VH-VL binders against q3z8e7. Designs and how they scored, part 6

Target 1, 156 residues: q3z8e7
Amino acid sequence: MVEKIPMTASGYKKLEDELSTLKVKRIDVIEEMRLAAMDKDMRENAPYHAAKEQRGQIEGRIKEIEHELKYADVSEYTDTNTSKVNMGSTVKLRDPKNGECCTYTLVSPKEIEPLKGKISASSPIGKAVFNRNKGEQIEIEVPSGTLQYIIEDISF
Below, E stands for the ipSAE of ESMFold2; O stands for the ipSAE of OpenDDE; V2 stands for 0.75 times the mean of E and O plus 0.25 times the DockQ between their complexes.

## First folded at step 1 (VH-VL)

Design r05 (framework fv_ramucirumab; at its last look DockQ between E and O 0.01; V2 from the best seeds 0.00; counts 0 for: pae E 7.9 > 2, placed apart)
Fold by ESMFold2, look of step 2:
Structure r05 (fold): chain C 156 residues (1-156), chain A 122 residues (1-122), chain B 107 residues (1-107)
Amino acid sequence: as target 1 above (156 residues)
Amino acid sequence: EVQLVQSGGGLVKPGGSLRLSCAASGFTFSSYSMNWVRQAPGKGLEWVSSISSSSSYIYYADSVKGRFTISRDNAKNSLYLQMNSLRAEDTAVYYCARETYYYGLGSAFDIWGQGTMVTVSS
Amino acid sequence: DIQMTQSPSSVSASIGDRVTITCRASQSISSWLGWYQQKPGKAPKLLIYDASSLESGVPSRFSGSGSGTYFTLTISSLQAEDFAVYFCQQANSFPLTFGGGTKVDIK
């Protein structure tokens, strides 16, 4: 069984665009390698070594993106206010013990920005809130124990 | 005519030393990486060492590192392998080989010397 | 290190038979694989480079295929002069490594 990778429609589009760009760049790097390598000892060829490393990184990233696109589970949200958390949702969590609130937005892997509260659906917080209703109390497992929060608000 | 002619080798006691030579002719020796490959009696091939055209890149198999030294003299079209602290497991036929780059990314050993026997025993 | 596993270790075949030798790499080596033929008392001879490209002067009955971790050498119609040991060799990374060899016996 291959697990699906939740992402937004904009995240999917961004991966497609990156893939297209990388495929063009791959052609360029292969040609650079060919030109650098014409009838010369490749051990002595610094441009060849640099291009070989670049190609390896490009090929690796292409394989990652192709996997993510193949197993993507693209979520859509409505303009209508909803009580259930999904991809693209912004969730306000309240700690019932002290009243402190935290806000998180569920985004695709390419859109993750932890300092801005943009997290993946596979993160501990993301897993705990996914498919939950406004007003629910949730538990988040961390190495130091269990944290409890209440879903105060859900927006898209 | 392109060829590699080897010399050196022989019988040596454990802990001894030998120097193998490989003389190139018929091609621009200074433009190619060179390699040593050995074959124990009745066994397969084992890569030993590689040296780039200017000697700037040198590699050794772990089994010989610190004991063997590959070198080349481009003015004399010659490749060398200095073998020190020889062990019984170094007993093999040693081949020198030219490494040719084929357009793109790969290489292969397209020209081989005739082989030189090295026997390490008491 | 990249280990090259070659099979079979030996094969007995008749003149005219099709012989296939396989080589597996423990990690991807792209297409950077060579095939060599070695006759008794002689140095190895390059047959195939870059997995599938035939070296100049090698008979067309020899062919290579594969990429990544799985490679084959095929002799389409075995001839008397093809009695030899065959080796694969990866040129992807140091240390360079060879397969264990395949001895082809005729008759």
Scores: ipSAE 0.013, ipTM 0.517, lowest interface PAE 7.9, mean pLDDT 85
Fold by OpenDDE, look of step 2:
Structure r05 (fold): chain C 156 residues (1-156), chain A 122 residues (1-122), chain B 107 residues (1-107)
Amino acid sequence: as target 1 above (156 residues)
Amino acid sequence: EVQLVQSGGGLVKPGGSLRLSCAASGFTFSSYSMNWVRQAPGKGLEWVSSISSSSSYIYYADSVKGRFTISRDNAKNSLYLQMNSLRAEDTAVYYCARETYYYGLGSAFDIWGQGTMVTVSS
Amino acid sequence: DIQMTQSPSSVSASIGDRVTITCRASQSISSWLGWYQQKPGKAPKLLIYDASSLESGVPSRFSGSGSGTYFTLTISSLQAEDFAVYFCQQANSFPLTFGGGTKVDIK
């Protein structure tokens, strides 16, 4: 049995879009192959072989994407007013001491982008906020000590 | 359910025009090349025209070049065949068919419409 | 243009018989060959693609073989529902072309 692949709704959509693009590209490459194949000696047909190779690459990626989509584990969207922090959630944290705010989006390991605030659910911040409600105070353990934040907002 | 539903066709005089339509459902229409194939009464199958997913590649049988125009509207999931200057020999059942490209070297028409009869007669 | 020559044009067989249909291309089409079944008043149905690959949902008694210019469709044990017309089709180059068809009738 193949294990489910955790991902965000946005990640899932990106894969779908890529798949659609690749399927169109595949057709173009195949048509180029057909055009090249009009030559009598296909064994020495460089354009044909080049197109064939490209087709193989496209097909390989398509299969990968289809596999990921087939076994994707995407969290369902819920109302932000009644929902808990989950995969794909964007969380606004407020420091009760100084009033500073920071925003993070929980994503799968493959989707991590620290500069954009996309963090893993298994990160210290991710663990602290996961399955929590709006308005809750959380504690984050860091090497320098314990940080306290309030979950000010949850969005998807 | 994956299906193609055809409309149009009918009886027309020589020199007349008809427009065939093929509505796709149950699959991503914009990702497939589409084809028209016709079959004269009691005869075999004859390929008529092909159009790629983005309409970048269009092909016609010599018998219909200059008279027929294949087109598609991906937003409407629809395939069309505009037939002008119709001749008696164009009389046939016309099928729309989806072309699927398989891994490796091969393609085939895996989904067909129900067909529509076109009769050209004086 | 690539001419597809299909043989025989017709064959009479009994239920349980092995039936073989041949398709020859005027030039090499690699494996870009499909086989279709057509019943009266119905659209063709894809049986085999890429010369030897069985389409989903098609009974295993159908098989295809060949490459280049010579291809065969085989029905290992003919069933009642298999009486129909069969066509080969090359998709290697435009214009796409079909064989003349083979009618499989009951003996």
Scores: ipSAE 0.164, ipTM 0.683, lowest interface PAE 2.4, mean pLDDT 90
Fold by ESMFold2-Fast, scan of step 1:
Structure r05 (fold): chain C 156 residues (1-156), chain A 122 residues (1-122), chain B 107 residues (1-107)
Amino acid sequence: as target 1 above (156 residues)
Amino acid sequence: EVQLVQSGGGLVKPGGSLRLSCAASGFTFSSYSMNWVRQAPGKGLEWVSSISSSSSYIYYADSVKGRFTISRDNAKNSLYLQMNSLRAEDTAVYYCARETYYYGLGSAFDIWGQGTMVTVSS
Amino acid sequence: DIQMTQSPSSVSASIGDRVTITCRASQSISSWLGWYQQKPGKAPKLLIYDASSLESGVPSRFSGSGSGTYFTLTISSLQAEDFAVYFCQQANSFPLTFGGGTKVDIK
């Protein structure tokens, strides 16, 4: 089965822009390799090796972006308090037992930073909150057990 | 998700051998140079070895030359470090790291494995 | 070999403080210098490449400057998550070398 990668319209646009930039840079790097290859000492030809590795990096990144764009599921968040959780949403979760709260923002794979609360829609928490409404109760299975939360607020 | 997952560490006696593995996923492994970096308990980072995308260029720190061998299998998206003739001073957490070359702007280690502990003790 | 000398070895700071860390190379490395952050028990994280370019996802309070032999990492307004060890690294020539590290502790 093919899986869609949730992302915002702005995230999709950033990937398109990066892809366009990389395709232009690819042409330049190939030319740099040609020029550097004129030097017959390939063992210690640092410009040649740098250009060769950079070409590899650019080709790899192009393939990564093309994959992300191909499987992108583009959506837009709204900044109303009646909106469902979506990509780009910041969700405040509250444990009804002890009043403990946590804040998470659903981001594209490129932007994941767990320590800053930026998580993917495919994470256990992300899956549980995606497309849910303010006030809903959710249960999340994690290695440490089952977590229970109320979706207290949704913002962007 | 771009990820490096390491395995193969352990406890070994001086003179022994270990092979560390680093499995890559979420990116085109064959397009990047890879590195091993180690960190002794309570100490700083020490670069150990580098291998280019096609294994054409390999470099080692003087402290490991002749004892350690870096290799990669691009078909399996895996990086290896064969460590022979281990010494007490090789005791460290070993990290694998991806090296990204920025267009005209140098290079840096942008993705790191979680680390593997290697303890050399009698 | 290019020797990287990092200072200070430690600094005590409060949330909101401006923190500056320096790194000196024993010979010119142009701008081929990266800065890394490491938290206890975790792998290092890239903050800055090419001496001054901010890695994607890194907060704008981090900045780098310098070229040649003298480099600086600045945290403009220290946050709780910034208490960590910071390392510079030269990528100009083999063997690649790191600075000794700077521990940023809570005051």
Scores: ipSAE 0.007, ipTM 0.520, lowest interface PAE 10.5, mean pLDDT 83
ESMFold2 (binder alone), look of step 2: mean pLDDT 92; pTM 0.948

Design r06 (framework fv_ramucirumab)
Fold by ESMFold2-Fast, scan of step 1:
Structure r06 (fold): chain C 156 residues (1-156), chain A 122 residues (1-122), chain B 107 residues (1-107)
Amino acid sequence: as target 1 above (156 residues)
Amino acid sequence: EVQLVQSGGGLVKPGGSLRLSCAASGFTFSSYSMNWVRQAPGKGLEWVSSISSSSSYIYYADSVKGRFTISRDNAKNSLYLQMNSLRAEDTAVYYCARSPGSLWFGDYMDVWGQGTMVTVSS
Amino acid sequence: DIQMTQSPSSVSASIGDRVTITCRASQSISSWLGWYQQKPGKAPKLLIYDASSLESGVPSRFSGSGSGTYFTLTISSLQAEDFAVYFCQQYNSYPYTFGGGTKVDIK
C-alpha cells in the first residue's frame, strides 16, 4: 500500500511551480554540460563535474515531486476539532500591550511560507499555540525574551 | 583500424612487480581517457584504474591504491600499468579500454584490448 | 561504492526466445550505465551506452531501458551468436562498478 500524502491546495500548487522551475533549470544545466564538454576532457573540467552533480540533483527532485503529486491527498484541512488550534488552523494573535494583531496558519513542513504567515507546529509560535483555545493567553520564548499574545480567533 | 594491443603479463611471485603495456593505433590516442579493468578466473569484471587524456586526473580502485600506478605516453600512443607488491588476489586477465571522454555520450568503454594474463603464485 | 546487482545469474534459452536481464544500483546513477557482452576467452564488447543508446554495429534486437536504480537489457529474438555473459556497468561515479554478470546459455 502506498500512503496518501496530505496537503493543502496551495501546497499542491507550490509543488507544481517547483516542478516547472526545475524543468527550466534542467535545460540550463544540460547546456552548461554541453559547453563545458566543448572546452576540455570531461574529467579535467570542474564546470563539467559541477553541472553533472547539479543535473543529478535536479533529476532526483523532479522524480520526488512527481511521486508526491501522484499520491497527493489534497484537502483544505485535516483538522476535525474546531475549538482548539490544530494542523491547518489559522490563528489570529493579539499583543495585549499594544493591541497589534498578526495571523498564522499551521502547515506541514512542505507548505511553510513564513512571509505569508504559514508556519510549522515546531516553530516557537506553532509550539505555543498548538492545542490551545480561543481566548487563552500564551507565552512565546524567543532568544530576546518572552512575548505574550492572546488567541483572538481560530478559523480554517 | 581502431585497435588496442596489450603486452607485459606473466607469472610472478607474491610481492613481485609487473608492468603492463597497451599500444593504441587507428585513432587519436591523446583525445581519449583510458582504463584498466581486470577479471579473475571464472569471476566478473572489476574496474582497476582510469587516466584522463592529459594525465591530469587519475583514479584507482581501493584494492590497488598505493600499489599500482597508471600512466600514459601520448607521444608513443601507449598506456601502462605498473603493478607493485602483487598479491594472489591480483591474479586476473587485465584489459585496457578506451572511454570517449565526451559529455555527448558518457564514460562507457567502447574499445578493448585483447587482455593480458597476470598470475601471482608461489 | 555503488553496488550493481544483476539478475538472473544464469538463464537457459532457445533460439528465438525473448531474454530480459535486470540490473539494480544501490543508489541513483541517472542514465550513466552501459551493457557489455563477453564470449569465452574474449574481451567484453559494448552493446548499449547511456542506458538505452545502441552502440554502432550492434544488432537492433538488443535494447536497453531504465534510469535511476532499475535497468533492463532485452534481446528480442535470441540468436546463436548471443550465447554469452552480459554485464552492466555504472559510470556515474568512481569507483566504476560492474554487475556480477548474467550467463545466457543454450537449452
Scores: ipSAE 0.000, ipTM 0.473, lowest interface PAE 14.9, mean pLDDT 82

Design r07 (framework fv_ramucirumab; at its last look DockQ between E and O 0.06; V2 from the best seeds 0.00; counts 0 for: pae E 11.4 > 2, placed apart)
Fold by OpenDDE, look of step 2:
Structure r07 (fold): chain C 156 residues (1-156), chain A 123 residues (1-123), chain B 107 residues (1-107)
Amino acid sequence: as target 1 above (156 residues)
Amino acid sequence: EVQLVQSGGGLVKPGGSLRLSCAASGFTFSSYSMNWVRQAPGKGLEWVSSISSSSSYIYYADSVKGRFTISRDNAKNSLYLQMNSLRAEDTAVYYCARVSRTIFGLDTAFDIWGQGTMVTVSS
Amino acid sequence: DIQMTQSPSSVSASIGDRVTITCRASQSISSWLGWYQQKPGKAPKLLIYDASSLESGVPSRFSGSGSGTYFTLTISSLQAEDFAVYFCQQANSFPLTFGGGTKVDIK
C-alpha cells in the first residue's frame, strides 16, 4: 500500500489549482492537435508532433498531481484536537537563556522555504518539535553543542 | 446563453482595409478554436480562416492568405479578422464560428455562429 | 483541396415527404463531415456532425449517414420550417471546404 504523503492545506490547494490549470491546458492542446492533424501530410506535421508531445507532458504531470492528492495526508493535521505540533503547525521557540524567539512552520519537503521559516518535519528542528506540546523544553543538537528551547506557542 | 456577436463590417474601396470583431459570451472562449466563414451574396459558404485556442495554429484559405490576419484576445473573449488589400471578390457576409468540442478525433463542426457582418468592397 | 459535391442542387418537396441530400468528397474524409441548415438572412445552423451524430436540439427527423466519400442527409418527414438551404462541410483537412448547397423548396 502506498504511504500517505504529508502536506499542508495550502500545499494541497496549490496542487488542486495546478491540476485545474493543467486540465484546461490539456483541452487546448487537444484542440490544437486536432487542427494540426488536419494537415494533409502528417509525417511532416511538426505542429502536430509538438502538440502531441506537450499533451504527453501535461498528462504525465496530471497523473502525478492526482496521485499526490489521492494519497495526501492533510486531514490528520487539520482535524487534530491536540495542542501538539503537527504538519502545518507554526511553532514559536524561545531560548530560555537569552529570551530570543524564533518561529518555524513545519511543511512537506516540497514546501520548504528556509528563508521564510518553513522547514521539514525531518529537519533537526522539525524532529525536535514534532508531536510536542506547548510549554515543553526541547533540545536541538548542532555541531557546536546542544541548544535548548521552549515551545512558547503553537498555531496553524 | 452561448453566443457570438459580430461588428466591424461596412463599405470599403478596393485596396482598403477593414477589421472585423467577434465577441464571445456564455462559454469559456479560451478553450475553443475559432473560425471565420464567409458567404458572397447568393453564393455558398467559404471557409476563410481558423485559429486554435492558444493561437498556436493558424490556417488560411488560399484566397485570403497574405491579406487577412486572424487573431484573438482570450482575455477579452474576442476574435478578430484584419482584412487588408480588399478585393471586390471579398464582398460577402462574414461569420465567426466556434468549433464544436475540443476533443481530438471529433469533427471540426461549427456549432455556434455569429449573426454575420456584411463586407462590401466596391469602387 | 477536397472538393465537396452536393446533389441535387435543388429539390421541390411537400410537407411530410422524405427528402434525401447527398454529398460526395473528391477523396476520403472518413467521418469528418458536418451538415448545416441555412435560412435566408440567417447564419448556418449545425444539424449533424461526425457524419451521423445529431446536434443537440435538432429534431430527430434529421439524420446523417455515410463515410469515406459518400454521405447522405435525410429528412424523414419534411416540415414547414425545413424549407431552407443545406450544406455539407468536410473537416478532414485544410482548407476546410463546403458543398455547393441544396435548396429545399415547396412543391
Scores: ipSAE 0.024, ipTM 0.625, lowest interface PAE 4.3, mean pLDDT 88
Fold by ESMFold2-Fast, scan of step 1:
Structure r07 (fold): chain C 156 residues (1-156), chain A 123 residues (1-123), chain B 107 residues (1-107)
Amino acid sequence: as target 1 above (156 residues)
Amino acid sequence: EVQLVQSGGGLVKPGGSLRLSCAASGFTFSSYSMNWVRQAPGKGLEWVSSISSSSSYIYYADSVKGRFTISRDNAKNSLYLQMNSLRAEDTAVYYCARVSRTIFGLDTAFDIWGQGTMVTVSS
Amino acid sequence: DIQMTQSPSSVSASIGDRVTITCRASQSISSWLGWYQQKPGKAPKLLIYDASSLESGVPSRFSGSGSGTYFTLTISSLQAEDFAVYFCQQANSFPLTFGGGTKVDIK
């Protein structure tokens, strides 16, 4: 199954820019590996070892970005339509049993800060609220069971 | 069309200075290592200096070390050789050359060469 | 420094002849060797890279072989345009070094 990865237009563009930068760096690192090997025994060559590790990191990140861009589901935020939870939305949830409220903002993967309430649409809370309307009751699946909340407010 | 066009050179007295230039076109200059190779009249080829794509690795032949400086300007697609304290034995045709860009382990050769610039050091 | 020794220094040959030039390295250079052709008044031209790989646009009558310390360049059937000086070059380690050259003259 192909699962889409929700992200903002800004997040998508940042990934495109990062990918372009990494592809240029990949060429440089391959050259550095060769030049380092020419000076020293490869087995004991610290610059070669470092360049080899850097190449591994660059290749891994390129694969990750290409996967994210290929399966991206880009959402555009509009101030005049607050009827449904979308990327960039700030959602206020209320527990109907005790009346406690929590606020979360749905952000792209690079902008995630759980301690500041910035979460991904792929998190348990994000999945439960995405594309839901104000006033709906939602269920959030967590390891300890199922939690119930009401979407009290949606803002941009 | 991939090409390297050289300029500079000429006649200079011993102890003098010259700066050679090599202008690249038809390829992404910033992705290739560049070299200077010289050839004295009637003699063979002698490698002079190498500079990596980002200028992180620079090498010189012992005969020119401390007197010559290789540099590049990737924004201008240009390679330079600053030659100081010139000696009679530096008299040669100087070529700029590109190292072939292939997959790792196959970059073994100079695939594109400039037309050459004559440098004569004589009193 | 790695010394590159070419033999012969010169060879006289006729059109259609098979010409073989050898290059010896003073220490192992794996396959980090290129072959170049130079005609009077012109810049060198790459023929072979990685000891045996033919450069694009170079006629198939040129071939390279060898690894370690012993390498050969062969011209299977010499043509009029092949009368030139040939050089080997190692790229195993700095400083980069060239062979002394082999002049191929018409007999």
Scores: ipSAE 0.006, ipTM 0.499, lowest interface PAE 10.0, mean pLDDT 83
Fold by ESMFold2, look of step 2:
Structure r07 (fold): chain C 156 residues (1-156), chain A 123 residues (1-123), chain B 107 residues (1-107)
Amino acid sequence: as target 1 above (156 residues)
Amino acid sequence: EVQLVQSGGGLVKPGGSLRLSCAASGFTFSSYSMNWVRQAPGKGLEWVSSISSSSSYIYYADSVKGRFTISRDNAKNSLYLQMNSLRAEDTAVYYCARVSRTIFGLDTAFDIWGQGTMVTVSS
Amino acid sequence: DIQMTQSPSSVSASIGDRVTITCRASQSISSWLGWYQQKPGKAPKLLIYDASSLESGVPSRFSGSGSGTYFTLTISSLQAEDFAVYFCQQANSFPLTFGGGTKVDIK
């Protein structure tokens, strides 16, 4: 039994990019280790020992990323329109009283940026919109009262 | 701002002990090898000890081996030098120093230095 | 142990002069050499690493050259703030060792 790791398409791409960078760094560190060891006694080779430790850190991070990519569940979060709000969705909320609109994107806890509209599913807005359809009226409880919105649009 | 701030030191009698501290800020301390370097009054620089980023590799100058212990606490961003069985010839300004790393992870030179801490060993 | 021999021990020079300091290793250290400047009462400051690479924020009048056992630090046009003691240091093998220093004074 293996645990799946929920991930957005952009999160998956970021890990792929980091993995590619680390694999290049690994090649460079291995070459520096070979050069440092070629003409020197390894017992007294400070650059070799430091590079060996650095290689271990790089290999560990690569292993972590490869695990995350192998068990990633990107199908939970898609860059296409869906019938319902899910993780990775961008929702447009319209205030029926004045027609004013706000947009929010549901992201993982590590990607939260409230000032840019990137919120978690556990936030008041996130809870109110999650698993809802376009056209539904929602209520959001805030300290100043209850706000009412209509889900105008759902996108990625 | 990248800084190494030192503390400890002072006057001690021969045979005594002191512990030097070096607090790091402004950089990822756990990614760098760290060193102690000393300078006797009016003299040149002498390397004392090195510790790798994970503490897996530790080195000492022969003049201090068995008497000094380098250590680090990566959670506290701190480097230490425990100095035991102090001798008059250990009298010096002690510096902590960060080792610059190449993009390839090899240690090169000391790019960040603490302000120095005076240790005086005198009867 | 790798002995680092610095020459000269001191230099008297005027502002605008070209100053060259030499460092010799007792055995090859490839390019694993740094140059440091130290002013009275202050910690050393890194100038050059990897024998010839200029540290960020160091004026371009400083340059380093050499490999193997013979290295030089050159100050192309000495400035008032350059009067200091200069040290080389090998990072090839433990124990890490420094040269004896070169004091650069004004005439």
Scores: ipSAE 0.006, ipTM 0.504, lowest interface PAE 11.4, mean pLDDT 83
ESMFold2 (binder alone), look of step 2: mean pLDDT 92; pTM 0.942

Design r08 (framework fv_ramucirumab)
Fold by ESMFold2-Fast, scan of step 1:
Parts: structure tokens; C-alpha cells; sequence
Structure r08 (fold): chain C 156 residues (1-156), chain A 124 residues (1-124), chain B 107 residues (1-107)
């Protein structure tokens, strides 16, 4: 069995365009083979053998593209963004007023160790940073007011 | 229905001659390249000769070159193999076969239809 | 001449088994490779052309793969009617050459 091949709509169209171009080239190469074979001795016919080899390469690429198009899973997909805070992320926060920095790692409830900077996504800090991007300014609600930090770095 | 019907085999002594025939029906014979392939008893397949649709391009295996002559008569839808100076090692079932695409032998496509085979025995 | 080396020379397998036959060319033949089936007393029958294209009317349990110098024919679930000898053939260059054949026996 073959699995689906993920690709964008533009990627699919590029393969369709390449396939169309190759099919036109195939017609030309087949005609070149036909004309070259007007020489009697096929073993010594360099133009014929060159065209036959080129046709083989074109046919191979056509089959590859047809396979990719047949099993294509056309969807909008983007790479994993390491600039976004997720579970397991280590986040470096900086106070824009005094330049002080603090580092926190988002962990599962069983791994929480506040003194080592390991916090849950449901903590005040965790809620403020989760799904945020590097460079964003965040606000942390605490009983005494609101604290502001900038997400300086995100690592895993 | 594509059919290739063969005839002309038999038993001959070394140095003798035989002519094999292959009668085609069910397709436009004059549009296809034709081939002869042989198989010695209990052995594998060996390509013998090919002829293009117009008889302009003819090729032979080195083992038969100078002794065998392939020809065709498009008006009669027939393929022939004239075998001269026969040797014991020519003993085989001979098949006629059609090239399997609307491109002729220039494309090198495999053989999509085969005759039933004709036994040729060369023995003293 | 392009030499076609086929292996194994024979195999005995049970109905339902997966059978793989290998063919090696002495030089690159791209995808110019066909596979044939020959039953006792009969002419060969084309199964696969261009290394991986299934001939019309051939059961889907047959498949071919490979390019260049290494090729395989696979029968995914062997049936009683698959008792036969199988041959590969290169169509890249003259003279056309065949592999030595693989005899498949169904126990």
C-alpha cells in the first residue's frame, strides 16, 4: 500500500504543468527516434540511441508525476513553527522596564516544579505564553495587578 | 481478435533448410514491427530477428546472421523466416511475435501477441 | 550485448504466498523491461511492460518495480493458475535479450 502524499494546490498545479510539458516533449522525441532510425544499422545509430535514452528518462518522470498526482493529498500545510509556544517549550521572558529575564518550561501536571521553572499551561504564566510567538508582549494577571513581559526566545 | 498462426516447421538434417510462416489476422499487419523468438527444449527464450512495418529495418541475432532471412508480405498479412545452413543448436520452438504498441520497433516495446510456436528439429 | 541475470531459477510456494522474482541487467536499461509468463506447452504472455505497467487483462496481484539495473516481479498472493515460468526481457538495445527464466511450482 501507498500512503497519501501531502502537497499544496500550487504544488499540484506545478506537477500538472510539468506533466503537460513532458507529454509534448515525448511526442518530439518519438519523432526524432523515428527519423533517426532511417539509418540501417541500429547498433551504430548514435542519434537513435540518444533519443531512445532521452525518451526513457521522459517516460520515467511522467510515471513518477502520475503516481504523485494519483496519491496526492491536496491541502494547505505549513511547517512546525518553533517560534510558537507549545507543551515542552522553554520560554525566556524579559521585563521591558528593567531588562530582567526569567526562563520557564511548559510541562505536564505531573512534572511541575516551579522552583526549577517548570510550570503548567494552566498557570498564570503558562496561560499568558501558550500559543504566543517570539517577540510578542504578554500580560500576566496576578492578585496585585498586571505584569508585562516580552517573549525573547522559544526553544525545545 | 488478434491472431498469429504459424506453420512450416519439421525435422531436417544439419545443413538443411526450412521456411517458417506466420499468418496474421485481427489487426492492421502493415502497421506493426514483427519478431521471431526461439526456445530450445527445456531452455529460455532467445530473440532471433526483427523486421519493421515496411521492411526497411531488419536485425538479426549474431547466432543466425548470414544464415536466416526474415521477410514479410503485407498484402498477404504474412511473416516469414527462411532458415539456411541449419545446425543442431538451432533446434527449438520458434515463435512469431508482434511489437506491443502503436509505435514500431524503434521504441523497443515488448511483445504483446505471440504465435502458437513451430517446432524445428535439426538432427542427423 | 546486455546480459539479463534472473533469480531464482526455481521456487516452490504455497497458494496465498508472496513470490518475488529478481532481474539484473549488466548495464542501465532505464525502465525498458518487460515480464512474461509461460505455461507448459504454450507461448509466452506479456504481463508487465515499461518495468511497472500492468498489461490489460492481467490480474492486479502481479506487479513490477525497478529501474536502471535492478528489477522485481511480485505476485502478492499466489494462485493455482500462476504455475508457470516467468521471464524478464530488456528492450533498451539490440539485440533484445531475455533473463534465464524462473519456474514457479505451486505445492
Amino acid sequence: as target 1 above (156 residues)
Amino acid sequence: EVQLVQSGGGLVKPGGSLRLSCAASGFTFSSYSMNWVRQAPGKGLEWVSSISSSSSYIYYADSVKGRFTISRDNAKNSLYLQMNSLRAEDTAVYYCAREGSYYDILTGYPFDYWGQGTMVTVSS
Amino acid sequence: DIQMTQSPSSVSASIGDRVTITCRASQSISSWLGWYQQKPGKAPKLLIYDASSLESGVPSRFSGSGSGTYFTLTISSLQAEDFAVYFCQQANSFPLTFGGGTKVDIK
Scores: ipSAE 0.007, ipTM 0.475, lowest interface PAE 10.4, mean pLDDT 81

Design r09 (framework fv_ramucirumab)
Fold by ESMFold2-Fast, scan of step 1:
Structure r09 (fold): chain C 156 residues (1-156), chain A 122 residues (1-122), chain B 107 residues (1-107)
Amino acid sequence: as target 1 above (156 residues)
Amino acid sequence: EVQLVQSGGGLVKPGGSLRLSCAASGFTFSSYSMNWVRQAPGKGLEWVSSISSSSRYIYYADSVKGRFTISRDNAKNSLYLQMNSLRAEDTAVYYCARDYPSWLYGSYFDYWGQGTMVTVSS
Amino acid sequence: DIQMTQSPSSVSASIGDRVTITCRASQSISSWLGWYQQKPGKAPKLLIYDASSLESGVPSRFSGSGSGTYFTLTISSLQAEDFAVYFCQQANSFPLTFGGGTKVDIK
């Protein structure tokens, strides 16, 4: 069994749109392969081999997207609720001691880029902010002690 | 380019002392927590000590607590480990290591020194 | 102290094989786990932090998964340079602790 893949409603829609685009492109590439095959010996047919390789790439991506959509978990992750931190939320945290601000966006596993502020809900920061409200103080337990931040802003 | 260059180490008798040094370059040393990790011959890794960027937070493994002292000099970009009352079980290669750039993700070691051999033998 | 148990202690594999290494924590450590690679005579190299985040410069064939007490490191297609010892490390609490290591050998 495959574990559910958490994602935002926006992320799900992007995958649907990409899948639709790839299915159209697949039709075009199959036709290119057919036309190329009619004109030349297939073993030495560069246009045929190029189209075949391109089709392989398209089929691989389609399978990946279909898998992600099939196992997507969007029930807990939505782009419409900004009252509380949720998947897709961009959270501005402020350290009350030194006034430093950091911005983090909760993203699906495939979109994680920690050094660019894109983090998972299962990360230490993600766990601390998830389902919290603007203005709440959060504590993040790390080996060096407890870090304190205030949720200064939540955006979509 | 990030570099950690270690010095110190050698052979010492049980009850003796050694001081290890780690010279940092290629990054803002004063912004990073630093660690010492050791590895006994043919064995696994053992975390020894950690020091925060300001020296406000210092931690030790129970096996070295009271005998080892970690310190740093941010003006000299240097990390130190003063080892007193050395025992045979302290024999290991000692590595200095830099904590991951953001403590928000926990303490991991993204850059390591080359290691310094410490042998405690009669 | 949180004890980290790795299995297997060693595994024999061929180039192109999928290799999976397991790490178990004696208590929940959430996602606060890293994976390291160590070659003979060299210092360890960080591969993965926060259970599943790939360190910059590490090949995409390495991946990590898991949370709580059960974690895995996967090498999807083993290369010659991947024959090494691998260690997990918990970052949940002091003292920081490592697994015993898994040696990936040539079959």
Scores: ipSAE 0.000, ipTM 0.462, lowest interface PAE 23.5, mean pLDDT 81

